# VHH binders against Inositol-pentakisphosphate 2-kinase (IPK1), part 1

All scores and structures are predictions.

Target 1, 281 residues: Inositol-pentakisphosphate 2-kinase (IPK1), of Saccharomyces cerevisiae (q06667)
Amino acid sequence: MQVIGRGGANILIDYGDPTWLWRCCIRWPDLLSSNNSYTIKNISYIKDYVEPLLHGLLCPMYLIDVDIEAIRPILSDFILNLDDKVVKVIKIKNLTNNTSNLILNNHFLKSYCSQNLQTVILELKPKWLYYDTDYCRNCTHNAFKGRGTKYCYNQLLMNPAHLELIFGECNIFPVKFKDAMHEYLRNDNNIFKILYDLQKKLTKNTTPISDIKSINDVNDEHLLLMTLRDVTCFIEWNSAENALHVNIIDVDLKPKEKWTHWTKTYSQLTSSQKIYHTSNK
Positions, changes and structure headers below are counted from each chain's first letter, unless a header gives other numbers; Kabat numbers aren't used for antibody chains.
F, E and O are the ipSAE of ESMFold2-Fast, ESMFold2 and OpenDDE, as the mean of both directions, binder to target and target to binder. V2 is 0.75 times the mean of E and O plus 0.25 times the DockQ between their complexes.
Where letters were taken out, [cut] stands.
The coordinates of atoms that the task and the answers printed are left out; those that the model quotes come from them. Centres of patches stay.

## First folded at step 4 (VHH; framework vhh_enristomig)

Design s1 (from c8 with Y102W)
Fold by ESMFold2-Fast, scan of step 4:
Structure s1 (fold): chain B 281 residues (1-281), chain A 120 residues (1-120)
Amino acid sequence: as target 1 above (281 residues)
Amino acid sequence: EVQLLESGGGEVQPGGSLRLSCAASGFTFDDYAISWYRQAPGKQREWVSTITSGGDTNYAESVKGRFTISRDNAKNTLYLQMSSLRAEDTAVYYCARLGYSWGYEWFDPWGQGTLVTVKP
């Protein structure tokens, strides 16, 4: 049993099963019970609100109970008081058993492949596909952070040929993989179109970020919108099946208390160098 | 056995430079992204820089423009060129092989570290 991954609020544990991993919340370093309470609330949120919107696309995950004695040596490094006898853990499907060769890493995506090129994986974060400003939120944020703006998911959404710019950076992508990606993007059921439509619909029912002045201005649809703006998508191609499999992760419930962070970021971007594209409406 | 061995640390004055090395063995070095991390006394480990198998580089905001990560695949060695060093850069520096599992970054293994002390 070993920690194989660490995020801001979670650790990922390899417990000896090649098919499954344990994801454990460590957001509150003082109390295990606080992390357990959040994990229960979070899985209910995902099941009741996120799964209906992204049916068939979510990485399989299950809430399980783990005896504290089985995981104490690991959790004691992250949580000061282990005040519960049971740890609430999310058992998440391990869709990749081994570390893949990282062949591309830029502001737009990461790509991994097997040594024999029989498997290609794309890791991407589409972020703000629908936005209510006249500037591209994703590109403006990247520019604000001093990053490049050469590749953009909003450009990709408008024109699938935009994908050829990123494929041109890596000459080892298999032709069948490129063909499968182009076919996928031409279908209206592609993940970018799905996320765009959901973000657009939810935006119409939420308080504009510019108008949020207190925690009371944040409703449940706003939290769902922020979840959908922050998902991670994995697209896996397998040459034997010649098929694409999409799995979405990082669909966690956002705390309403983050409204101060969202309004601050909005103010910083509206005062910064803005990047414009043709309208995505 | 997969091993990472850091070296090149030492004492320098503010504004000085150091070059750290990380010698890798027991795996196909060319196939992995590799990162530098650091840990100051009483603090958690902080990410410093990553270089991918394809040569793309990323840096923490605090070191951007001052540090340069590079690799020599023929020697199975990772480097961190540090310039314009500050007191805040005082830490033990670690090399880690970067893995990914469906949205989670993982590190296996960590090296023993090399100490950098910036004295006023």
Scores: ipSAE 0.000, ipTM 0.205, lowest interface PAE 13.0, mean pLDDT 82

Design s10 (from c8 with W106T)
Fold by ESMFold2-Fast, scan of step 4:
Structure s10 (fold): chain B 281 residues (1-281), chain A 120 residues (1-120)
Amino acid sequence: as target 1 above (281 residues)
Amino acid sequence: EVQLLESGGGEVQPGGSLRLSCAASGFTFDDYAISWYRQAPGKQREWVSTITSGGDTNYAESVKGRFTISRDNAKNTLYLQMSSLRAEDTAVYYCARLGYSYGYETFDPWGQGTLVTVKP
């Protein structure tokens, strides 16, 4: 049993099962009970609000109970008070188990492949596909953070040929895989178009970030919008099937308290060097 | 028992060169992609470079053209040749066997890392 991944709010644990991982909330470092309460609320939110929007694209996940004694050696490094006897854990499908090579890793995406190049997996975070500013929020944010602006999901959404930039970073992608990706992106049912449309629809029902002055200005639709702006997408290709399968993770309920972070980022970007594209579809 | 042991770090002047080594044991080294990661004080751990089991290489944009990753399968050793070093390359360098990543930083190094300091 070991931690194999860490974010600000969650850790991923390999507990010896090749098919499944444990995802544990560590958002509140003081109390296990706070993280447990959130995990229960979060899985309910995902089932009731997120799953209907993404039409079966969510990575398989299940709420389970884990005895604190089984996980104490790991969890004690992240949470100060283990005040419950049971840990509420999300058991999540291991989406990269059939790949052995990380072949590409940059600000745009990560790619993995099997030894024989029979399986290719892309891991990516599309972020803000729809934006209501005159500048590209993703590119402007990347520039502000000192990252490159060479690759952009909004440019990809407008022109599938933009893929040639990313394919040029890794010469071992199979031709059959590249062809499948080009075909997938020309179809309006691709994941980028789906997320774009959902973000656009939710934006019209939310308070513009420029107008948020307190926690009371954040409604439930805004939290759902922010969830969809922070998902991780896995696109898996297998040469035998020659088909692409999409799984989405990181579909968590955002705490309303993050409004201060969102408004701070907005203010920083408004004052920074802005990056513009031909259009925001 | 899987172990990765980094070495070769030290202090170097801007524009200088340094070679890092990572000695692997406890697994079939030839079968795995192995990566270099680094972590500067107060910053997130970042990926630097990967070499696949077949010898194909990839690099972070910030180091491309300056760093060269290589492997010696007979010695179960991974190398990182660093040239044209800059102040921003100052970090503890870790080698890691390919791990899983789900939008989170991936870390599974079995060592203490090796410190590289580029003095301005």
Scores: ipSAE 0.013, ipTM 0.262, lowest interface PAE 8.3, mean pLDDT 83

Design s11 (from c8 with Y104R)
Fold by ESMFold2-Fast, scan of step 4:
Structure s11 (fold): chain B 281 residues (1-281), chain A 120 residues (1-120)
Amino acid sequence: as target 1 above (281 residues)
Amino acid sequence: EVQLLESGGGEVQPGGSLRLSCAASGFTFDDYAISWYRQAPGKQREWVSTITSGGDTNYAESVKGRFTISRDNAKNTLYLQMSSLRAEDTAVYYCARLGYSYGREWFDPWGQGTLVTVKP
């Protein structure tokens, strides 16, 4: 058993099953019971609010109970008080188990392939696709954090040919895979267009971040919008089927208390060097 | 709307006792587990004790056997009975509601608390 992925709020654990991973909430480092209560609420939120919006694109996931003694050696590094006898865990499908080679890793995406190049997987975070500012929030944030800004999902959304610049960094992508991706992006039913439309719709029903002055200004639509701005997408292609399968993860309920973080980030970006894209709107 | 107001802090000598109170309003008090935390000068925040809605209690190793957490659901009030106080117990004490949306991030903005000073 080992930790194979870390986020600010969650860890991914390889427990010896080739098909499944354990995703454990560590958002509240003081008490296991707080993380357990959140995990139960989070899975209900995902099923009731997120799943209807993403039309069956969510990665298979299940709420399970894990005995604390089975996971104590790992979890004690992340949670101070293991005050419950069971851990509420999200058992989530391992989306990269069929691939052994990380062939591309940059600020824009990660790509994995099988040894025989019959399977290609893209791991990507589209982030803020719809924005009502004149600058690109994704690129501005990346620049602020000292990250690269060469590739951008908003550029890709405006011009699907942008994908060729990204693929040009790696010469081993199969031609059939690249063709399938271009066909997928020409269809309005692609994941980037779906997320863009949802973010645009929800933005119209939320308080602008510049106007959030207290926790009471954050409504449920805002939390859902922030969820959709922070998802991870996996796009898997296999040569035999020659089809793309999309799975979305990291569709978590955001705590309302993060409003201070969101407003602070907004303030920092409005005062930073802004990155603009050519756009015909 | 949710409010937790700590009181009962003060100066005590080593070996002394003190009882802290936390008055809750704006939510259904008896549905939630509630905790005591403390922060000493120059130190990180430390969890002290929790009591569940059902009355089950848990304690940090450093205070086990010396502190007792309790609740009065009729008064919407949480208590921390502190005995055999040591210099190392000197800190600002905070109470925090625990639930789906609350934890370290929720607690961090609050900033009130009640100061306990153990001095010779």
Scores: ipSAE 0.000, ipTM 0.109, lowest interface PAE 18.7, mean pLDDT 81

Design s12 (from c8 with Y104H)
Fold by ESMFold2-Fast, scan of step 4:
Structure s12 (fold): chain B 281 residues (1-281), chain A 120 residues (1-120)
Amino acid sequence: as target 1 above (281 residues)
Amino acid sequence: EVQLLESGGGEVQPGGSLRLSCAASGFTFDDYAISWYRQAPGKQREWVSTITSGGDTNYAESVKGRFTISRDNAKNTLYLQMSSLRAEDTAVYYCARLGYSYGHEWFDPWGQGTLVTVKP
């Protein structure tokens, strides 16, 4: 067993199964029981609130119990007090098991392929597809962070030809894959349109960020909206089936305490150099 | 400010050796898995090697047996010892902190890179 990935709130563990990974919460470094409680709440949130919106597009994930003695050598490096006898773990599908060749990586997306080019995966974060400002929130945020603005999922949503900029970064994409992507984007049932519509609906039912003055202004629909603004999408193409499969991840429950971060970011972007596109309304 | 600074690149003859270094600052170095990547002119960036916070190592098949990744947590420094260098090893080498994206890696931060040239 080894840690193969770490974020601020979670570690990803390879436990010897090539198909599955263990995702362990480490958000609360003092107590295992705090992380266990959050993990139970989080998986319940995902199943009850996120899954119905995304119609089975979520990456397979399961809540399991792992004996503390099996994971103690790893988990003791991250949590001070292992005060429970079991660890609540999310067993999650390894989406890149057979596609280890990273062929494209920039601030907007990553692409992986199999050695024989029979499988291509795009990993991307569409972020704010619907926005109620007159400027593009994604491009403005990327410019503020110095990440560049060459690709924009809002421009992609308006014009599938924007995809040619992304394909132009890598000349080894199979023709069948590129054709499948163009066809997929012409269908209103594509993931970008789905996320756009959900974000638009939820935005109409939530307090504008500019009007949030305390934690009491944040409701459960606002947390759901923020989850949908921060998902990661994996689009996998397989040449044998000539079909696209979408898996969505990073669908975690946001703590209400993050409202201060959201309002700070809003203030920073409002005062920054704004980037405008043709309205997508 | 989180940053990674690569050094140690240069020109070397085929069959030669180089040791690359990556100096980390702005974060708790020993808590993270760190990777080496490389990018040859006109090619996509490719993963070379990873060392986890616990010291476990992994290598791309093309460099296995020739390259050794190591870390010195007291100095907040990552190393890549390269031996039996080939013309195809010519690239800019980058150090990157591994992130978390359900089985994927991310570059946060991207280092400035260090150029390795193997002259035939």
Scores: ipSAE 0.000, ipTM 0.150, lowest interface PAE 11.3, mean pLDDT 82

Design s14 (from c8 with S101L)
Fold by ESMFold2-Fast, scan of step 4:
Structure s14 (fold): chain B 281 residues (1-281), chain A 120 residues (1-120)
Amino acid sequence: as target 1 above (281 residues)
Amino acid sequence: EVQLLESGGGEVQPGGSLRLSCAASGFTFDDYAISWYRQAPGKQREWVSTITSGGDTNYAESVKGRFTISRDNAKNTLYLQMSSLRAEDTAVYYCARLGYLYGYEWFDPWGQGTLVTVKP
């Protein structure tokens, strides 16, 4: 049993099962019970609200109870007060396929491959694919933060040829993989189109961020929209099958308290140098 | 045995330069992305720079234009050339082999670190 991965608010634990990993919430460092309460609420949210929208695309996950004594040596490094007898853990599928070689890392995506180039993984965060402003929210936000703006998922959604700019940065991508990606993007059932349509639908039925003035203005529909704006997508290609498999993670319930961050960001972007694309409405 | 060993740290005045090295052993060095991290007194460990197996580089915004990461695959060695050093660059610098496991970046092994002190 060891920690093998660390995210912003979670750790991944290898407990000796080749098929499954434990994902433990460590967002609240003072109190285990706070993390447990959130984990229960989060898995219910995913099952009831997120899975119906992204059916067939989510990584398999299950809520389990782990005895605190089994995991105490690990969790004591992350949480000060282990005030519960059990830890609420999300058991998630292990989909590593030996893709340890990071071959591309830019503001747009990360790509990993196996040593024999039989497996290629793209890790990407599409963010705001649909936006209700006249400027591209993703590019404007990246510019505001001093990040690169050369590549954009909104541009990719409008023009699949945008992908050739990415492939041109790394010439070791297998031809079969590049061909599979081009074919996938020509299909209207690709993950970018799916997320765009869901964000568009929810945006039209959700209170605008400009109208949020207190935590009481944040409702469940807004939280769901924000979840879909912050997912991580994995596109995995395997040479033997010559097929693409899409897995989505980071579909967690956003704390309502983040409304101050969302409204602050919105205000900063409306006052910043804006980046415009052809309308995606 | 897989190991990473940092060296090259020391004391330097603001505006000075240092070159850090990270010697790798026990694994196929050229197959992995390797990163530099730093930890200042009383702060969490912060990412500084990464170089991929293919030679592509990425930098934290605070060090862009001042630091250059490079690798010598024949020597199994990673470098960090630091220039225009500032007081806030004072930290223990670590190198780490970057792995990828189901959407989570993991680092194994970590080196023991090398101390860089920028004193006026």
Scores: ipSAE 0.012, ipTM 0.303, lowest interface PAE 8.7, mean pLDDT 83

Design s15 (from c8 with S101R)
Fold by ESMFold2-Fast, scan of step 4:
Structure s15 (fold): chain B 281 residues (1-281), chain A 120 residues (1-120)
Amino acid sequence: as target 1 above (281 residues)
Amino acid sequence: EVQLLESGGGEVQPGGSLRLSCAASGFTFDDYAISWYRQAPGKQREWVSTITSGGDTNYAESVKGRFTISRDNAKNTLYLQMSSLRAEDTAVYYCARLGYRYGYEWFDPWGQGTLVTVKP
């Protein structure tokens, strides 16, 4: 059993099962019980609010109880007081056991492959596909942060041929994979169109960020919208099946207290160099 | 026992050339794709190039045409030939297999890095 990944407030543990990983919350370094409480709340949020919107697309995950004695040697390095007898753990599908070779990494996406190129994974964060400003929020934010703006998910959503620019950046992609991706993007039931439609639907039920002046202006639909603007999508291709499988992760509950961060970012972008595209509404 | 060791870095003037090496031990080198990454001070780690077990290569746009990745499976060694170096290429260069697990990055094994400084 070992820690194989570290995120913002979580660790990923390999416990000897090739199919599954344990994700443990370590957001609260003082108390295990605080992390357990959040984990329970988070999984309920995902089940009740996120899963109905992204039916069949969420990476399989399950809340389980792990005896503290089984995991104490690991968790004692991250949490000061192990004040519960069990750890609330999210057991998640191991999507990438055979695809550890990074072959493309830019501001748009990351891609991984198996050693024999029979499996290809794309990792991407589409972010704001629908937005209610007259400028492209993703490109404007990337420019503000000094990142590249050559590739844009909003441009991809409007023109699937935009993907050919990305494929031109990597000579390793199998022809069958490229063909499968082009076919996938021509279908209106692709992940970008699904997320765009969901973000558009939720936006009409939320307070515009420009109008948020206190935590009381943030409703649950806004938290759900912000979750959908921050998901990570994995598109996996396997040459034997010659099919694409989409798994969505990073669907955690956002705290309402983040409204100050969201309004600050909005203010910064309205004052920055804006980037416009003609067709996103 | 698994180890990656980078070497070949140094100080060079703009337009100069350097060849980096990465010596692998403790695992079957020829079964794996291996990558070069770099990290400039205060910046996030950036992918530079990958070579597959079969010899296929790919490059970041910023280095395409200037850098060449190659491997010698008999010597368990990876190379990065760098030419037309720019100030923007100043970074610590790492030889690594980048693992990925459910939205989290991990590095195993990872090298210690070799510093490349391009000074005018």
Scores: ipSAE 0.007, ipTM 0.335, lowest interface PAE 9.2, mean pLDDT 83

Design s16 (from c8 with S101H)
Fold by ESMFold2-Fast, scan of step 4:
Structure s16 (fold): chain B 281 residues (1-281), chain A 120 residues (1-120)
Amino acid sequence: as target 1 above (281 residues)
Amino acid sequence: EVQLLESGGGEVQPGGSLRLSCAASGFTFDDYAISWYRQAPGKQREWVSTITSGGDTNYAESVKGRFTISRDNAKNTLYLQMSSLRAEDTAVYYCARLGYHYGYEWFDPWGQGTLVTVKP
């Protein structure tokens, strides 16, 4: 058993299964029970609100109970008081277990492949695909944070050929894979178009960020919108099938208390150097 | 037992150069992409560079044009040639067989690391 990844709110544990990983919440460092309560609430939220929206594109995940004694040596490094006898864990599909090679890593995406190049996986975070400003929210935010803006998901959404800029920097991608990706992106049922349409629909039913003045201005549709703006997408290509399979992860419930962070970011971007894109058809 | 052993670190003046090595054993080195990571005091571990089994390379924006990753499959050894070193490059450098996993940075990298200090 080994921790193989850490985010701000979660750790990822390899427990010896070739196809599954454990994801444990560590958001509240004082009490295990607080993390357990959130994990239960979060999985219910995902099942009831996120899954219907994404039509089975979600990475397989299951709420399970793990005996505290089995995981104590790991969790004691992250949580001060292990006040429950069981840990509520999300058992998630290991989406990279048949690929061992990281072949591309930049601000736009990460890519993995099997040794024989018969499987290629893209890991990407589209973020804000629909925005209600005249400037590109993603590029403007990346520039504000000092991150790169050479590659952009909104540019990709407008022009699938934008992907050639990324692929031109890594010559290991199979031609059939690149062709499959270009065909996929020209279809209106691609994941970027799906997320764009969902974000646009939810935006119409939410208070504009500029108008949020208290926690009472944040409704459940706003939280769902913010979830969809922060998903991670895995796109897997297999040469035998020559087909693309999409799995979405990181679909967690956002706390309403984050409204102050969202309004601060909005204010910062409206006063920063803005990046514009031409409208597409 | 899979082992990665980093070496070649040391103290260098700004603008100087160093070459780091990573000696691999216990697995088929030729079959894997290998990455360099670094961790500065008080900061999160940062990806630096990757070389694929086929020899294709990628770099973090902060090191592009200054660092060169290479491999010698006959010696099961990975190299990082560092030039135009800056104070910001001061860190412990690690090599790893898989630099990222499931969207998260590798928490416990293979090997003990090698310290690079850029001092005026």
Scores: ipSAE 0.015, ipTM 0.353, lowest interface PAE 7.4, mean pLDDT 83

Design s17 (from c8 with G103D)
Fold by ESMFold2-Fast, scan of step 4:
Structure s17 (fold): chain B 281 residues (1-281), chain A 120 residues (1-120)
Amino acid sequence: as target 1 above (281 residues)
Amino acid sequence: EVQLLESGGGEVQPGGSLRLSCAASGFTFDDYAISWYRQAPGKQREWVSTITSGGDTNYAESVKGRFTISRDNAKNTLYLQMSSLRAEDTAVYYCARLGYSYDYEWFDPWGQGTLVTVKP
């Protein structure tokens, strides 16, 4: 049993099953019971609010109970008080189990392939596709953090040929895979356009971040918008089928208490060096 | 608290070699894939190489055949052996942990890095 992934709120655990991973909440470092309560609420939120918007695209996931003694050696590194007898865990499909090689990893995407190059997987975090500022929020934030701005999802959304910059970084991508990706991006039902449209729609129903003064200004639509700004997309290609399959993960309910973080980030970016893109609108 | 500390940079002539190190603490080193990135003056930060927890390695096309990534799990240390160095390899080199979650981009702050300068 090993931790194979870590973020600010979750860890991914390899427990010996090649098909499934355990995704465990560690957002509240003081109490296991707080993380368990959130996990139950989160799975209900995903079912009731996220699944209807991203119908058929969500990664298979199941709420399960894991005995605390089975996972204690791992969780004790992340949570101070293991105050429940069971851990509420999301059993999530291992989307990279058919790939053995990480072949590309940059600020824009990660790519994996099988040894025989018959399967290629892209892992992407599109983030803020729709934004209501004059500047590109993704590129401005990346620059503020000292990250690269060479590749941008907003530029990709405007021009599918932008993906050739990424493909040029790795010469082993199969031609059929690259052709399939170009065809997919020409279709208006591609994942980037779906997320853009959903973010645009939800933005019209939410308080602008600049106008949030208290937790009471955050409504359910704002939490859903923030979820959609933080999803991870997996695109899998298989040469035999020659088709693309999309799975979305990290569709978590955001705590309303994060409003202070969102307003702080907004203020920091507003006073920073801004990055602008030409638009045809 | 997660810490990654890069070292081993310096000045070398074209065709020379350097070995960079990254000392890790505050997490279970053996469980993570770890990557090298670099940023040249006035350029974007670019990925260089990754080694998985299982020891599988991958490289950017520009460094393939010239750089070798390795790890010493007993010492919680990542290495990058650089050979046949070129002027375009001049950059500050950073190491970073690979993880899957909605906060991956914000999880590990970038450290000071280690400067590599290739001069004739």
Scores: ipSAE 0.000, ipTM 0.155, lowest interface PAE 11.8, mean pLDDT 83

Design s18 (from c8 with G103S)
Fold by ESMFold2-Fast, scan of step 4:
Structure s18 (fold): chain B 281 residues (1-281), chain A 120 residues (1-120)
Amino acid sequence: as target 1 above (281 residues)
Amino acid sequence: EVQLLESGGGEVQPGGSLRLSCAASGFTFDDYAISWYRQAPGKQREWVSTITSGGDTNYAESVKGRFTISRDNAKNTLYLQMSSLRAEDTAVYYCARLGYSYSYEWFDPWGQGTLVTVKP
């Protein structure tokens, strides 16, 4: 067993199955039981709230119990007190299996391909597709963080030709793949349009972030909106089928305590140099 | 525990060369694609190069033709041969195993890194 990925809240473990990975919560470094409680709550949240909105698009995932002794050598590096006999683990589909060539990596997206270019995968985070400010939230945030603003998912959503800026960075992409992507983006059922519509609906029914003054102002709809603003999308193309398959991951329940981070970020961006889309209304 | 330990950095003049090494332990090295990344002062971490388990290589446009990535599976070691070094190559260099998703942080910073400084 090997740790193959680490986020602030989770680790990904390769346990010897090429098709599946174990995802373990490590958000609370003091107690395994705290992470287990969250994992149970998180899976219920995903099944009850996220899955109905993203039917057919969620990466396959299953809650399983793993004996602590089987995983102790790994978890002891991340959690101080292993105070439970089982670990609540999410068994999640390995979406990059057999695509070991990283062919594009920038702040906008990552792309992987198989050795024979018969499979291409795009990994990306669309972030804030719908926003209620007069400035582009994504571009303003990227500028605030010192990142480039050459690429923007809001511009891509409004004009599929924006994808040519990305294709121009790498000449390895097969022509059939590029054609499939352009066709996909012209259809209103593309993932960017779906996420935009969901974010728009939730934003209009959710308390504005500027109005959040305490943890008691955070409701379940706000948490769902924040989840949809932070998903990771995998778009896979296979040359034999010449079809695109979309899987969404990172659909976790946000802790209400994150409200201080959200309000702080909002304040920082409203006080920063704002980025507006010229001629993009 | 997965460990990647970078070495070989140093101070060089423009046009010089350096060879970086990354010693891997805690996983089956031969089965994974491994990448080099760098982070320059005041800038975001940038992908530099990847070598697959099968030996196929890819490079960022900024280093293509000047850098060569290679691996020695018998030694569980990744290399980056750098030539024609420029001031803009000044950065801390990191190696990273290609995992499920690079949207997850790889123990940031990824190992200790190795500093390359290009100056006259």
Scores: ipSAE 0.000, ipTM 0.232, lowest interface PAE 12.5, mean pLDDT 83

